# Designs tried in a protein design chat: VH-VL binders against Acid phosphatase 1 (APS1). Part 5

Target 1, 240 residues: Acid phosphatase 1 (APS1), of Solanum lycopersicum (Tomato) (Lycopersicon esculentum) (p27061)
Amino acid sequence: TENLNSHVFPRPLIIEYPEKQLRDELKCTTWRFVVETNNLSPWKTIPEECADYVKEYMVGPGYKMEIDRVSDEAGEYAKSVDLGDDGRDVWIFDVDETLLSNLPYYSDHRYGLEVFDDVEFDKWVENGTAPALGSSLKLYQEVLKLGFKVFLLTGRSERHRSVTVENLMNAGFHDWHKLILRGSDDHGKTATTYKSERRNAMVEEGFRIVGNSGDQWSDLLGSSMSYRSFKLPNPMYYIL

## First folded at step 4 (VH-VL)

Design e29 (from ea with heavy chain Y108F; framework fv_lerdelimumab)
Fold by ESMFold2-Fast, scan of step 4:
Structure e29 (fold): chain C 240 residues (1-240), chain A 126 residues (1-126), chain B 109 residues (1-109)
Amino acid sequence: as target 1 above (240 residues)
Amino acid sequence: EVQLVESGGGVVQPGRSLRLSCAASGFTFSSYGMHWVRQAPGKGLEWVAVISYDGSKKYYADSVKGRFTISRDNSKNTLYLQMDSLRAEDTAVYYCAKDTYYYGSGRFGYYGMDVWGQGTLVTVSS
Amino acid sequence: SSELTQDPAVSVALGQTVRITCQGDSLRDYYASWYQQKPGQAPVLVIYGKNNRPSGIPDRFSGSSSGNTASLTITGAQAEDEADYYCNSRDSSGNHLVVFGGGTKLTVL
C-alpha cells in the first residue's frame, strides 16, 4: 500500500461545487440513486441508516410518482412504434414489483432491512392477494390494445404457477401470450442468465422484443435485450 | 456430475462428540441451502438441520437443538455437522442433502432436497 | 415423532394407478415433497413443490394437494416403483423446520 500524502501534487483544474459539505439527509437519496443506476455491487439488505428513508419512499409519493413516470414514458414509446403486421412484436413484463406489489409483505419485514425469508414470502405468495400496481396495469392494457403480444417473465418457481395466474387475473391482468416461470432446469441460475435464456428463445421463435418492463437490472440486461427497456424503482432488494 | 460424499461416521461412546463432513461437487455450492437428514436402522427419515447458502441462518430439529451445530465452508465446498453429547438414539445413517430452492441472489429457501449423499453410519454404543 | 401422517403400507397391481397420501396441518400453507427409497439406497426426490419432477423422474409420477392433504400418484405402476415413499414438508409452526412423514411401503403385485 503507498501513501500518496507523501508527495506535493499540482493544483489541477477540477469542477468546484457551490457547497462541499453534504447534508446527512442526502446520504440515503445518494445511496438509492447509486442502486437504481446499477453502480453498486450486489447487496443483500438496505443500509440500516436508510431504513426510515426507504420506508417513507416506498409508502409515500416518491415511489408512486416514479412508477407513474416510467409507465407514462413506456406508454408514449409504445404508441410511437410502428408494429409489424405479423403479430410478432412483444412486450415483456416482470411480475414482482412490476405488475404485482409485495408491499403488504414487505411492510411486515422492514422494507428491505431483513435478509430475505423465502418461507414467509412463499406463504404470502400462496395467498394470491398481491395488489396490482395501477400505473403498470394501465400500461399493460395500453400495449395490449396497441397490438403487442405480452409475455410475462418471472423468477417465481413453476410450483407457484396456479396461484400466480389466479393473483394476476384477480389484479386485472389477462390475455397474455405466455407466462414463463422458473422450471427445474432454471434453479441455480442468476435472474440475468435465466431471463436472457428465455428472451433468446423468444427471438429464435421469431418474436421482436420491442419493450421490456422490470424493477431489477437483471430483468433488463444480458442477451437478446428489448429495443427499449423501462426500469421501475426498487430500493428494497437486489436480484443478480 | 452433481455429487455429495459424507465422511466422519463411526462408533462413538455416549456423551462424546463426532464431526461429520460432506464434500460437494458439480454445482455452485455457495448458492444453495444444505440439510442433514438421518435414518435409524430400520426406521424412517428424520430431518436434523439446515443451513442457508451463506451460513447466516441455521435451524435444527428439537431432538438435536443445543447439541448439534451445522456449519459450512463455501471456499472448500464442504458441509459439517458437529455432534456433541451423543445419545444411543442418535444412532443412524446420516445423509447430507442439497436444497432445491434458489432465488436470485442466492436467497435462503426450502421446498425439497434434490441431491443426496450415500450416507455415513454413526453408531453410539456403550 | 412426525407431524405428517402416512399409511404404513399400500399395494397396487402392475400397470394400475396408486395414490399415496400424506396429512398434516402444515400442508395448508406449504407444498409436500416426495421421496422414493429402496433398501440400502439414499432417498430420491420424485416430486417437489406442488407438482414438479426433477430431471430423470418418469412422468407417471405426479403430485397434488388439497387442504391438509397431499398425494403422490403413480399412474401405470411398474415393478421398479416398489419402494418406501416419504412425504416431506415444513412443520406446523412454519419457521423453517422440516418434517418427514412416517413412510409408506408400496408393494407392486
Scores: ipSAE 0.015, ipTM 0.474, lowest interface PAE 7.8, mean pLDDT 86

Design e30 (from ea with heavy chain G109S; framework fv_lerdelimumab)
Fold by ESMFold2-Fast, scan of step 4:
Structure e30 (fold): chain C 240 residues (1-240), chain A 126 residues (1-126), chain B 109 residues (1-109)
Amino acid sequence: as target 1 above (240 residues)
Amino acid sequence: EVQLVESGGGVVQPGRSLRLSCAASGFTFSSYGMHWVRQAPGKGLEWVAVISYDGSKKYYADSVKGRFTISRDNSKNTLYLQMDSLRAEDTAVYYCAKDTYYYGSGRYSYYGMDVWGQGTLVTVSS
Amino acid sequence: SSELTQDPAVSVALGQTVRITCQGDSLRDYYASWYQQKPGQAPVLVIYGKNNRPSGIPDRFSGSSSGNTASLTITGAQAEDEADYYCNSRDSSGNHLVVFGGGTKLTVL
């Protein structure tokens, strides 16, 4: 478009805010808000100027307080649900950055600033030592006690099944109804497509997906969505 | 519509340098890792190098490490291979190839190369 | 250290089923992709991520994997399937290397 003299044409009525210089930390707070609200297209790494911000958020009280809040809200919702007598009310949990924290791995890989390294991440996964997110472990135990069946739905490959089971049990998780990992036919699918297909299968079997916890929008959106979804924060990476 | 076109091949003397280019079109070049693969006359495929989508990570086959440098210019949708200290055994057709870019274990993993150029011949005369 | 091994040649009668195999320790952890190459042409990806087929590849092509072995199966081979076939996977050295098998020449009788 061409530049025009503002005196020739009336200015539309819009909300005006004082013009003030923004600090870099406010830009990073804004970036995190945009990614957590699903307003940013797929992205590969965190902005370089936000590296310190993301690190401080992940290892500091910010992340802890937000995952506590999400789990508390989920727990209150779970307690409010009137479960059916058929044992078919389900809570789905994602694994990575939802039940298990890969923060020890990411602390050695700049908290999202490095391009994802599948070989190095695979070595970390095979150690089977990812710690539990305490807030999620508490929620997990609460929904089991309330009578929900728990399905674990992960983007991890079937080749990681045994170590994933070991890690989950060592981290305090037990008594899930089913652990679903990517099979050979699921390779090449986005996480959104893959997880939607697995949820469709659950619904076809007669299960009601009452709750779903995950750190990625791809854990929560698509077809056969839960009655309520609970998204944990994750500013370190994006999965389509 | 999606295609890769190599250029820069030719006859070169041992010990000299040559730079190959690969022009990409029909896809978002900046979103994919890119590979160089070569094939000596009458021989099989040999992987040479890969570069990440943003150019920050580069990996090389042992046979070329220290002599070849992979690079890219995302503003020009072009991949490069700088070949230094060329040897007779480097004689081959050089293909550029696009990474498939999809997810296993929730994030990108290497699963193959789905788009290939037609290749450019490099002959190192002895 | 790690290597992908293929038989150098295999034959199949027109309309019959043939299986081309690839063996290597890395295949326990990583899936193989398969490439078809005809004389004077660039390779064409026919199978990736164990058993995914790119758009335009006929459904007679399928992949499978078990232990340290990956296989490409062509069910109802056609004359145009005569070509060299290469398996490809990640090297188990942990150095982000990629490795090709030696190739299998398929003759359609």
Scores: ipSAE 0.016, ipTM 0.543, lowest interface PAE 5.6, mean pLDDT 87

Design e31 (from ea with heavy chain G109P; framework fv_lerdelimumab)
Fold by ESMFold2-Fast, scan of step 4:
Structure e31 (fold): chain C 240 residues (1-240), chain A 126 residues (1-126), chain B 109 residues (1-109)
Amino acid sequence: as target 1 above (240 residues)
Amino acid sequence: EVQLVESGGGVVQPGRSLRLSCAASGFTFSSYGMHWVRQAPGKGLEWVAVISYDGSKKYYADSVKGRFTISRDNSKNTLYLQMDSLRAEDTAVYYCAKDTYYYGSGRYPYYGMDVWGQGTLVTVSS
Amino acid sequence: SSELTQDPAVSVALGQTVRITCQGDSLRDYYASWYQQKPGQAPVLVIYGKNNRPSGIPDRFSGSSSGNTASLTITGAQAEDEADYYCNSRDSSGNHLVVFGGGTKLTVL
């Protein structure tokens, strides 16, 4: 007891925050953050309690501001790169929810609350009327002007090649070096595996993948990754 | 151990109803689509129906559409097939089968079936 | 209502290679899966997604696909490979239907 009579409290030093009432909006904002950082993977549909939140986010200023920011940062990076004289510096773009918006389709299918129906989605794709994401179109034009070769790498099937080309051109996209879609050999592969294999082929051909833009982590992760990756938000669905 | 066990088969008269059950164990039942496939004595495999992982989407072969209803109870890891207006040509061994498609594995499922039950015999006679 | 066509029977000598074929319009758009069925037993998936083998399926089983035709190849057939083999695919009508081939009875001589 000699100068030892102090209480020892067996508690670790932990940061504590003031208690606040939980709101459904804050709960769903937290869910979206976890999903976008790939801390919850994989998942099937959005939480039912977050349906209104996701709809408001997708049709409101939140989505617009975030895709603008991603494209602006990508553009600044592109301007900072010293391109080689061989024309082999590449920027890869995913198509769905990266260059083209399927929001008209998802507005009729509850913005991610419904189980994905590939038959109904294919009917939408065949219309060839998906609008461009304006910030991505601006970035696309900037990287072309800077001298990058643009490769489009999409999980869409080869059977949709013609309508995809038509839709892209009508949406303002031109002058890509190559459009790569899923062939029959790619069915059953995760998007991560499929896109990794296609990037491996590009690198083997001597291309340098300087930038890569996509809305899914499966667009960006795996082998032969770009020097810099730029992820657009997408809380409506997840692709492995 | 991954298993599917069918039950509810038996002998029924034409025009009557029968409900089949399939108990799943050893995998996350709620993550996969489920199929019913039948095989008439001495004949080949015939696909009957499929149900999505959450029960929201259901599809049927033309031969059973309007007579059979597929359903599932994810809390009990059980798949069902309600068979109404049974006909002699419905006589078959009915198999429960798990779809290979995992929703996160890309956007174009191919409807392979990697786990099968041992089957339950349905005989529509007399 | 797309059909998948298989030859009803094929024979192979022990240790030799046999090829079983499946033909139909849906195979232009979708891969075939292959199933082995022995008398009184449930089917067993042996190949899916063109040429993927489930764990536990011997290396001698392989798949291939070209145009409207899918093939299952057994290299160095064994006595236990004697069975009925079925292909299946997704119906190309665009309504989520599944279609099976009529089956091929393999006899190992």
Scores: ipSAE 0.016, ipTM 0.558, lowest interface PAE 6.2, mean pLDDT 87

Design e33 (from ea with heavy chain T100E; framework fv_lerdelimumab)
Fold by ESMFold2-Fast, scan of step 4:
Structure e33 (fold): chain C 240 residues (1-240), chain A 126 residues (1-126), chain B 109 residues (1-109)
Amino acid sequence: as target 1 above (240 residues)
Amino acid sequence: EVQLVESGGGVVQPGRSLRLSCAASGFTFSSYGMHWVRQAPGKGLEWVAVISYDGSKKYYADSVKGRFTISRDNSKNTLYLQMDSLRAEDTAVYYCAKDEYYYGSGRYGYYGMDVWGQGTLVTVSS
Amino acid sequence: SSELTQDPAVSVALGQTVRITCQGDSLRDYYASWYQQKPGQAPVLVIYGKNNRPSGIPDRFSGSSSGNTASLTITGAQAEDEADYYCNSRDSSGNHLVVFGGGTKLTVL
């Protein structure tokens, strides 16, 4: 019988925080942190007030320093692992914003401020000219040299297999054990479910997923997770 | 302008056949899965069928499996539903709907049916 | 199980907050989408992918998800929000790739 909407509350004892202009100064840094920690749901575009922040982060030293750090940490972990003699230790890499950068595309589309345009992105993908992320290429070569089998697990469609292979090779990637793209049976699955199912299949075949690199939490979470996961930053878009 | 327009509905006798069409415009039809969803008078939404972007995969609700056939013609931007052996229980407004799932790079995942037609009424007399 | 369950009816006073819930095992792997349907009209997508709004949907609509439960929240309900609301999710394990909840009729008092 009590209606809380009718209650009057006195000023409570509660933690008080700094002035509004300090809060405004930190809004976009805070938004990016929350996105990278998986505390926000899927979204269409970056906040408009953060457009300049995201652009500066992506083309400036921030993004480069963070992907360098993630790759360095992954490389140190890889070197610390005692591999089995059976050749079944695996490192999984996502493709988009993990091995290949779509930054040239996003530079013409306001770094996440524009609603995703599937027609224009498809044209970009079919060009096969996405550059390598240098720190990821270095890590990729290091884990191969250490004796890991590399699986590439991408949300890209089987329709784009040939151009994806060509782009990867032109960007300096080679000698992967398997490139896994979405088939028609993967229609309607979230990236989390799709990638979990593919990792489950790897484990069922007897592989040990020692490391996994991706820019989305959907690359890393779910079932049959790697022993260690390494998340690259990506504030431009979200994949469920 | 993104839109879907259904046609082909009408009154039909039990045991007969009817073919529905859905004309798509304003988006890359060949890049998206398509659904048929129906709603009986005064009832809720019931999913009927889905077809993949390339037409290679088709799935049906148990209530229509073996009687209905979903198909598409990507060159004409048109979705079809062939309804055979119609029953009184098939009486409903039939909607076509675009799946948000995209077969490109960078934004995969199911996010719902974002575009719906206005529906076409199918009445199976009893 | 791929069934999604919703309460058949809910009421809210004008300007107040209401939460409509949807429950099912499929929601552990797939986020719910929410559809608004007014009499004689086609359904309209109001929330997808947990808490995203399509262009033209007011910011008073929001979504949330936890475990096997998804919720649609309308903060500051308006008279125009009176409608039937359906949750929708994917289920890749059965013949139904898509499953709808039974619908919730929202009355704005």
Scores: ipSAE 0.015, ipTM 0.501, lowest interface PAE 6.4, mean pLDDT 85

Design e34 (from ea with heavy chain Y110W; framework fv_lerdelimumab)
Fold by ESMFold2-Fast, scan of step 4:
Structure e34 (fold): chain C 240 residues (1-240), chain A 126 residues (1-126), chain B 109 residues (1-109)
Amino acid sequence: as target 1 above (240 residues)
Amino acid sequence: EVQLVESGGGVVQPGRSLRLSCAASGFTFSSYGMHWVRQAPGKGLEWVAVISYDGSKKYYADSVKGRFTISRDNSKNTLYLQMDSLRAEDTAVYYCAKDTYYYGSGRYGWYGMDVWGQGTLVTVSS
Amino acid sequence: SSELTQDPAVSVALGQTVRITCQGDSLRDYYASWYQQKPGQAPVLVIYGKNNRPSGIPDRFSGSSSGNTASLTITGAQAEDEADYYCNSRDSSGNHLVVFGGGTKLTVL
């Protein structure tokens, strides 16, 4: 037996941090950061303690500043690209939370705190009134002006094609080369697999995927990735 | 081989209970919503119930609400239908069916039914 | 209250085109799926999401939708197409999630 007080280093040396840095606001900022960097996947709902944080972020300057920054960086990249003379340089856009905002729906459903309700969400989608994200509309118009072909690649089902087209046009989006929704061959696939396969098909057709904009990592990762990817924030939900 | 196999059907008296099982193989069971659909002898298809991929959401036809309970065990790749207070009008072939639509881990969409079992007969008679 | 209405029976001559209809208020909000059922067999999905065909379903099967009506069209009917056809859709009334039509018996003459 020994007197433990006589030991010079009875425990390993561990770095210590100030206690005040472990407050709830920083915990929610940390949660959003690790979620946006895909470090906690998969997840179903936001933490209850972060409900107010997510709401304030989505309706406040935080979300707007970040989507503005992502779109501005994407626009600068687009302008810097030397396009081929064959008209085969492509920019891909996801639809939900990338071109169209479902924020009016989520404002009535606690911004991600409620478990996703497919029946209620479908009613919202079929109204065809989702507003455009202004930063993305500006980027969309700029890449068209620069000579990119635009492909819209969405996890929405083919059953929503007509209302999705109408909503997009009413929101100011026009002149896309192709709108791709989930068909029979895509059932049972994760969004990552589905979107990878659609991008593989584009490459096999001779297109070069120069840019890709989406709010989920499943919009951007996998095979046949774009030369550059631009991820918009979305702390309200996760899609595998 | 993608397959659904129903079991637990049989003859039961009115007012009693019966539990149906549906064993799934050949696909990732935990990734899909599952349905129960029934068909009375010589009659059409009638939707009974659906359960989300994770068991968090359950919906029932008005004719069975409060009497039937749908559940699943993803570790055993098995779907269940607990039928209480059975009536003569519940006599039917009960089909287990897989939903076509997959939104990923946190989401579910009810869309259509692409894989069906062969059915199990439930007869409610005195 | 949500209900999908189908005619009980329809007939078509071999090689001719037949159209089976499904009508209901839910079809204004949701597309119909179509199922083929032959005697003693489980149903087979033939069309979903307005006009999508599962792998293995012949191209003679097609779907359409307008307002409160959905239609299944078989162009150049074959003897093996003789079966009962059911539509289904989501129930917008909130009382239950899915509803089936009463079924249409197709006879190929």
Scores: ipSAE 0.015, ipTM 0.487, lowest interface PAE 7.7, mean pLDDT 85

Design e35 (from ea with heavy chain Y103D G104S; framework fv_lerdelimumab)
Fold by ESMFold2-Fast, scan of step 4:
Structure e35 (fold): chain C 240 residues (1-240), chain A 126 residues (1-126), chain B 109 residues (1-109)
Amino acid sequence: as target 1 above (240 residues)
Amino acid sequence: EVQLVESGGGVVQPGRSLRLSCAASGFTFSSYGMHWVRQAPGKGLEWVAVISYDGSKKYYADSVKGRFTISRDNSKNTLYLQMDSLRAEDTAVYYCAKDTYYDSSGRYGYYGMDVWGQGTLVTVSS
Amino acid sequence: SSELTQDPAVSVALGQTVRITCQGDSLRDYYASWYQQKPGQAPVLVIYGKNNRPSGIPDRFSGSSSGNTASLTITGAQAEDEADYYCNSRDSSGNHLVVFGGGTKLTVL
């Protein structure tokens, strides 16, 4: 018990905040924080009042600094791991907004303010020209050099396998152990359920999922989670 | 405008066959799983079958498995249901329905049906 | 019987809030979708996932889920909301991939 009698001012039973708060200025920063900590209910589009905020974040230094930090921390963790001599230590990477950036597409679609258009997005995917996220490419190369097997686990449809492989290779990604896409048996599953099932299969095959990188909580949560998960920011959209 | 239009319903005797069609327009038919759902007069909705976007995977309700065959022709934007060995219990309005978005990103991931046809009545009567 | 259980009927006064409930083991892994059906018409998807509305569905319709239970809430019910409501989800039994609840007839008084 602390001796509170030494305080001159009465202490409230509920924590109090300063007289003034800059609520309007912090609204969109607060929204993004709540999004990234998985505290919002599922959502379809960003708040209209935050459209400028999200755009400035995605094309500005904020996004770049945060993905750099996440990848750097993942790299430090990877170096700290004592790999088994059986070649069964795995790092999983999501593809969209983790290895490949769809920013060229979203720059023409208001960075999350428009309701997702599957026809237009699929045309973009089929072009096979999404650029690499540089910090993720660096991490990717580092975990390969350390002896991890890399699994790519994407919500992309199996019908886009060929163009996804071509896009990844052109963007600088090579030598993954397996690229796993949604098959017809996976249609209608939440991303959390689908990715959990694929991770369960990896564990059943005897792999140890040491690390997992993704931009959605659905990439990281569920069953057979990695020893460490690394979440890249993405305020533009939400996948359950 | 996204639409589904069923056809092929009618009166048929028990033990005979009937083929239903569903014409799709206004969306990329080849990108979506498709369902058949039926509703007996005055009763609830009963799921019948689903076919994957590419036609490679097909699943059926136990009540129709072995008797009904779902198929699709992506070049014609058309879904089919071949109904063999029909029973009085198969009497229903048959709806075709589009699966929720099955995109390359798996954005929705929910198993639901966002577009429905108006239905076609199948009466199995002796 | 259906893997998803619904009460067969519910009533609500005009302008009041009503909750329609669906229960089943598959709802632990998959969210329910909800369909509105008026006499002589095809079903209309009103909610999919936890709380997503298709374009054109009024904001008075909302969804929620917890454990093995999913609910459709209509806040400020209107006369045109009088209809049958069906929940729908993935069937985890391995024999059926999709299952509908038995349906709930909503009467707006």
Scores: ipSAE 0.016, ipTM 0.474, lowest interface PAE 6.2, mean pLDDT 86

Design e41 (from ea with light chain N95Y; framework fv_lerdelimumab)
Fold by ESMFold2-Fast, scan of step 4:
Structure e41 (fold): chain C 240 residues (1-240), chain A 126 residues (1-126), chain B 109 residues (1-109)
Amino acid sequence: as target 1 above (240 residues)
Amino acid sequence: EVQLVESGGGVVQPGRSLRLSCAASGFTFSSYGMHWVRQAPGKGLEWVAVISYDGSKKYYADSVKGRFTISRDNSKNTLYLQMDSLRAEDTAVYYCAKDTYYYGSGRYGYYGMDVWGQGTLVTVSS
Amino acid sequence: SSELTQDPAVSVALGQTVRITCQGDSLRDYYASWYQQKPGQAPVLVIYGKNNRPSGIPDRFSGSSSGNTASLTITGAQAEDEADYYCNSRDSSGYHLVVFGGGTKLTVL
């Protein structure tokens, strides 16, 4: 039987939110914000009810304004850094959805509603025509001018090195110190594990990882983290 | 060095059960999806089942769905196939095979099967 | 439809070029992988993705695709290439399913 004394105690003082009628209007905005800020994982596709929302966000001003803001914040941080005299201050950039946009591919694959197709994505990568994210290109040029060494750290395989270099150069990226792709022993590792191991190697070589830009938490978390990390939004997919 | 070894095959009566094992060595087993593929005597290859790297996702060919269960123990580097309600049509050499499930950008995907075991024969006869 | 169709047999003279074909609607969207199987042996992956060869596979093996057709080409066939060849691709039914072709027996004359 239930303890009736629970009925006579004063109701807990709990904050009330009077706008419950607007819950459905904010559902997908809330999903995107919460997923992005809390590294909610793992998931294969966006919620079906949010498909139109994600499309509008990705092709509309929302995505552009947010990547512009992140890049602007990163640039201001970079300008504030007191660089060492040894030329060992590093900025790391992820490639996919950080420097290069795969939006043309995802526009034909419902902006994250379809289960990822590795073979079809591979065909797209081999075309070497992914456009630059303009705000990231601006940031890239700014950190180079400030004297940072730039490392490009991508989950792309060594088999894609030539086309990735060609795509990056055609998109306006030049003068990186090193482009690091997955080797044979990196196959099957999570992005978090792989990128942590590569950052560990950079630190062992004497580099200081001052900044790191990526669209996935797996680009930013793990061991040998940067002094400051800048996460670009990406509601279309999740990488472990 | 990279190797898959199947075991557990044998002669079994129709309607009974059999469990196959596949021992993996020389690679990080917990990082890869794994497949079972079978081949009836004198016939072609037939895909049976796949299991994700963490065991959370499993897919089966229609011919075995509801009767076979794929599983793995990452602590023992071992893949399993539990075969229930066996039929004469299940008679085949059973291979375990390693999925590549990787496209180079850190996301998982099917790309083929790059490492295969030697196979274990299952004969279902009355 | 996820069925992959192969001719059951093909012959090639020693040193000549042979093409083994695989047809299916899924090949419009996915690359085929190719497996060589010799009697009493496990299959060996010879081609995957866009004409990729695993380590140890001779460069005489190449892959191509157009529309609903994938092809394995052996340029300058050798006696040791005599085997059964299977194409493999993804099922376009929307699941993480896999399908094999019926196999092609290659005889090197």
Scores: ipSAE 0.016, ipTM 0.467, lowest interface PAE 5.6, mean pLDDT 86

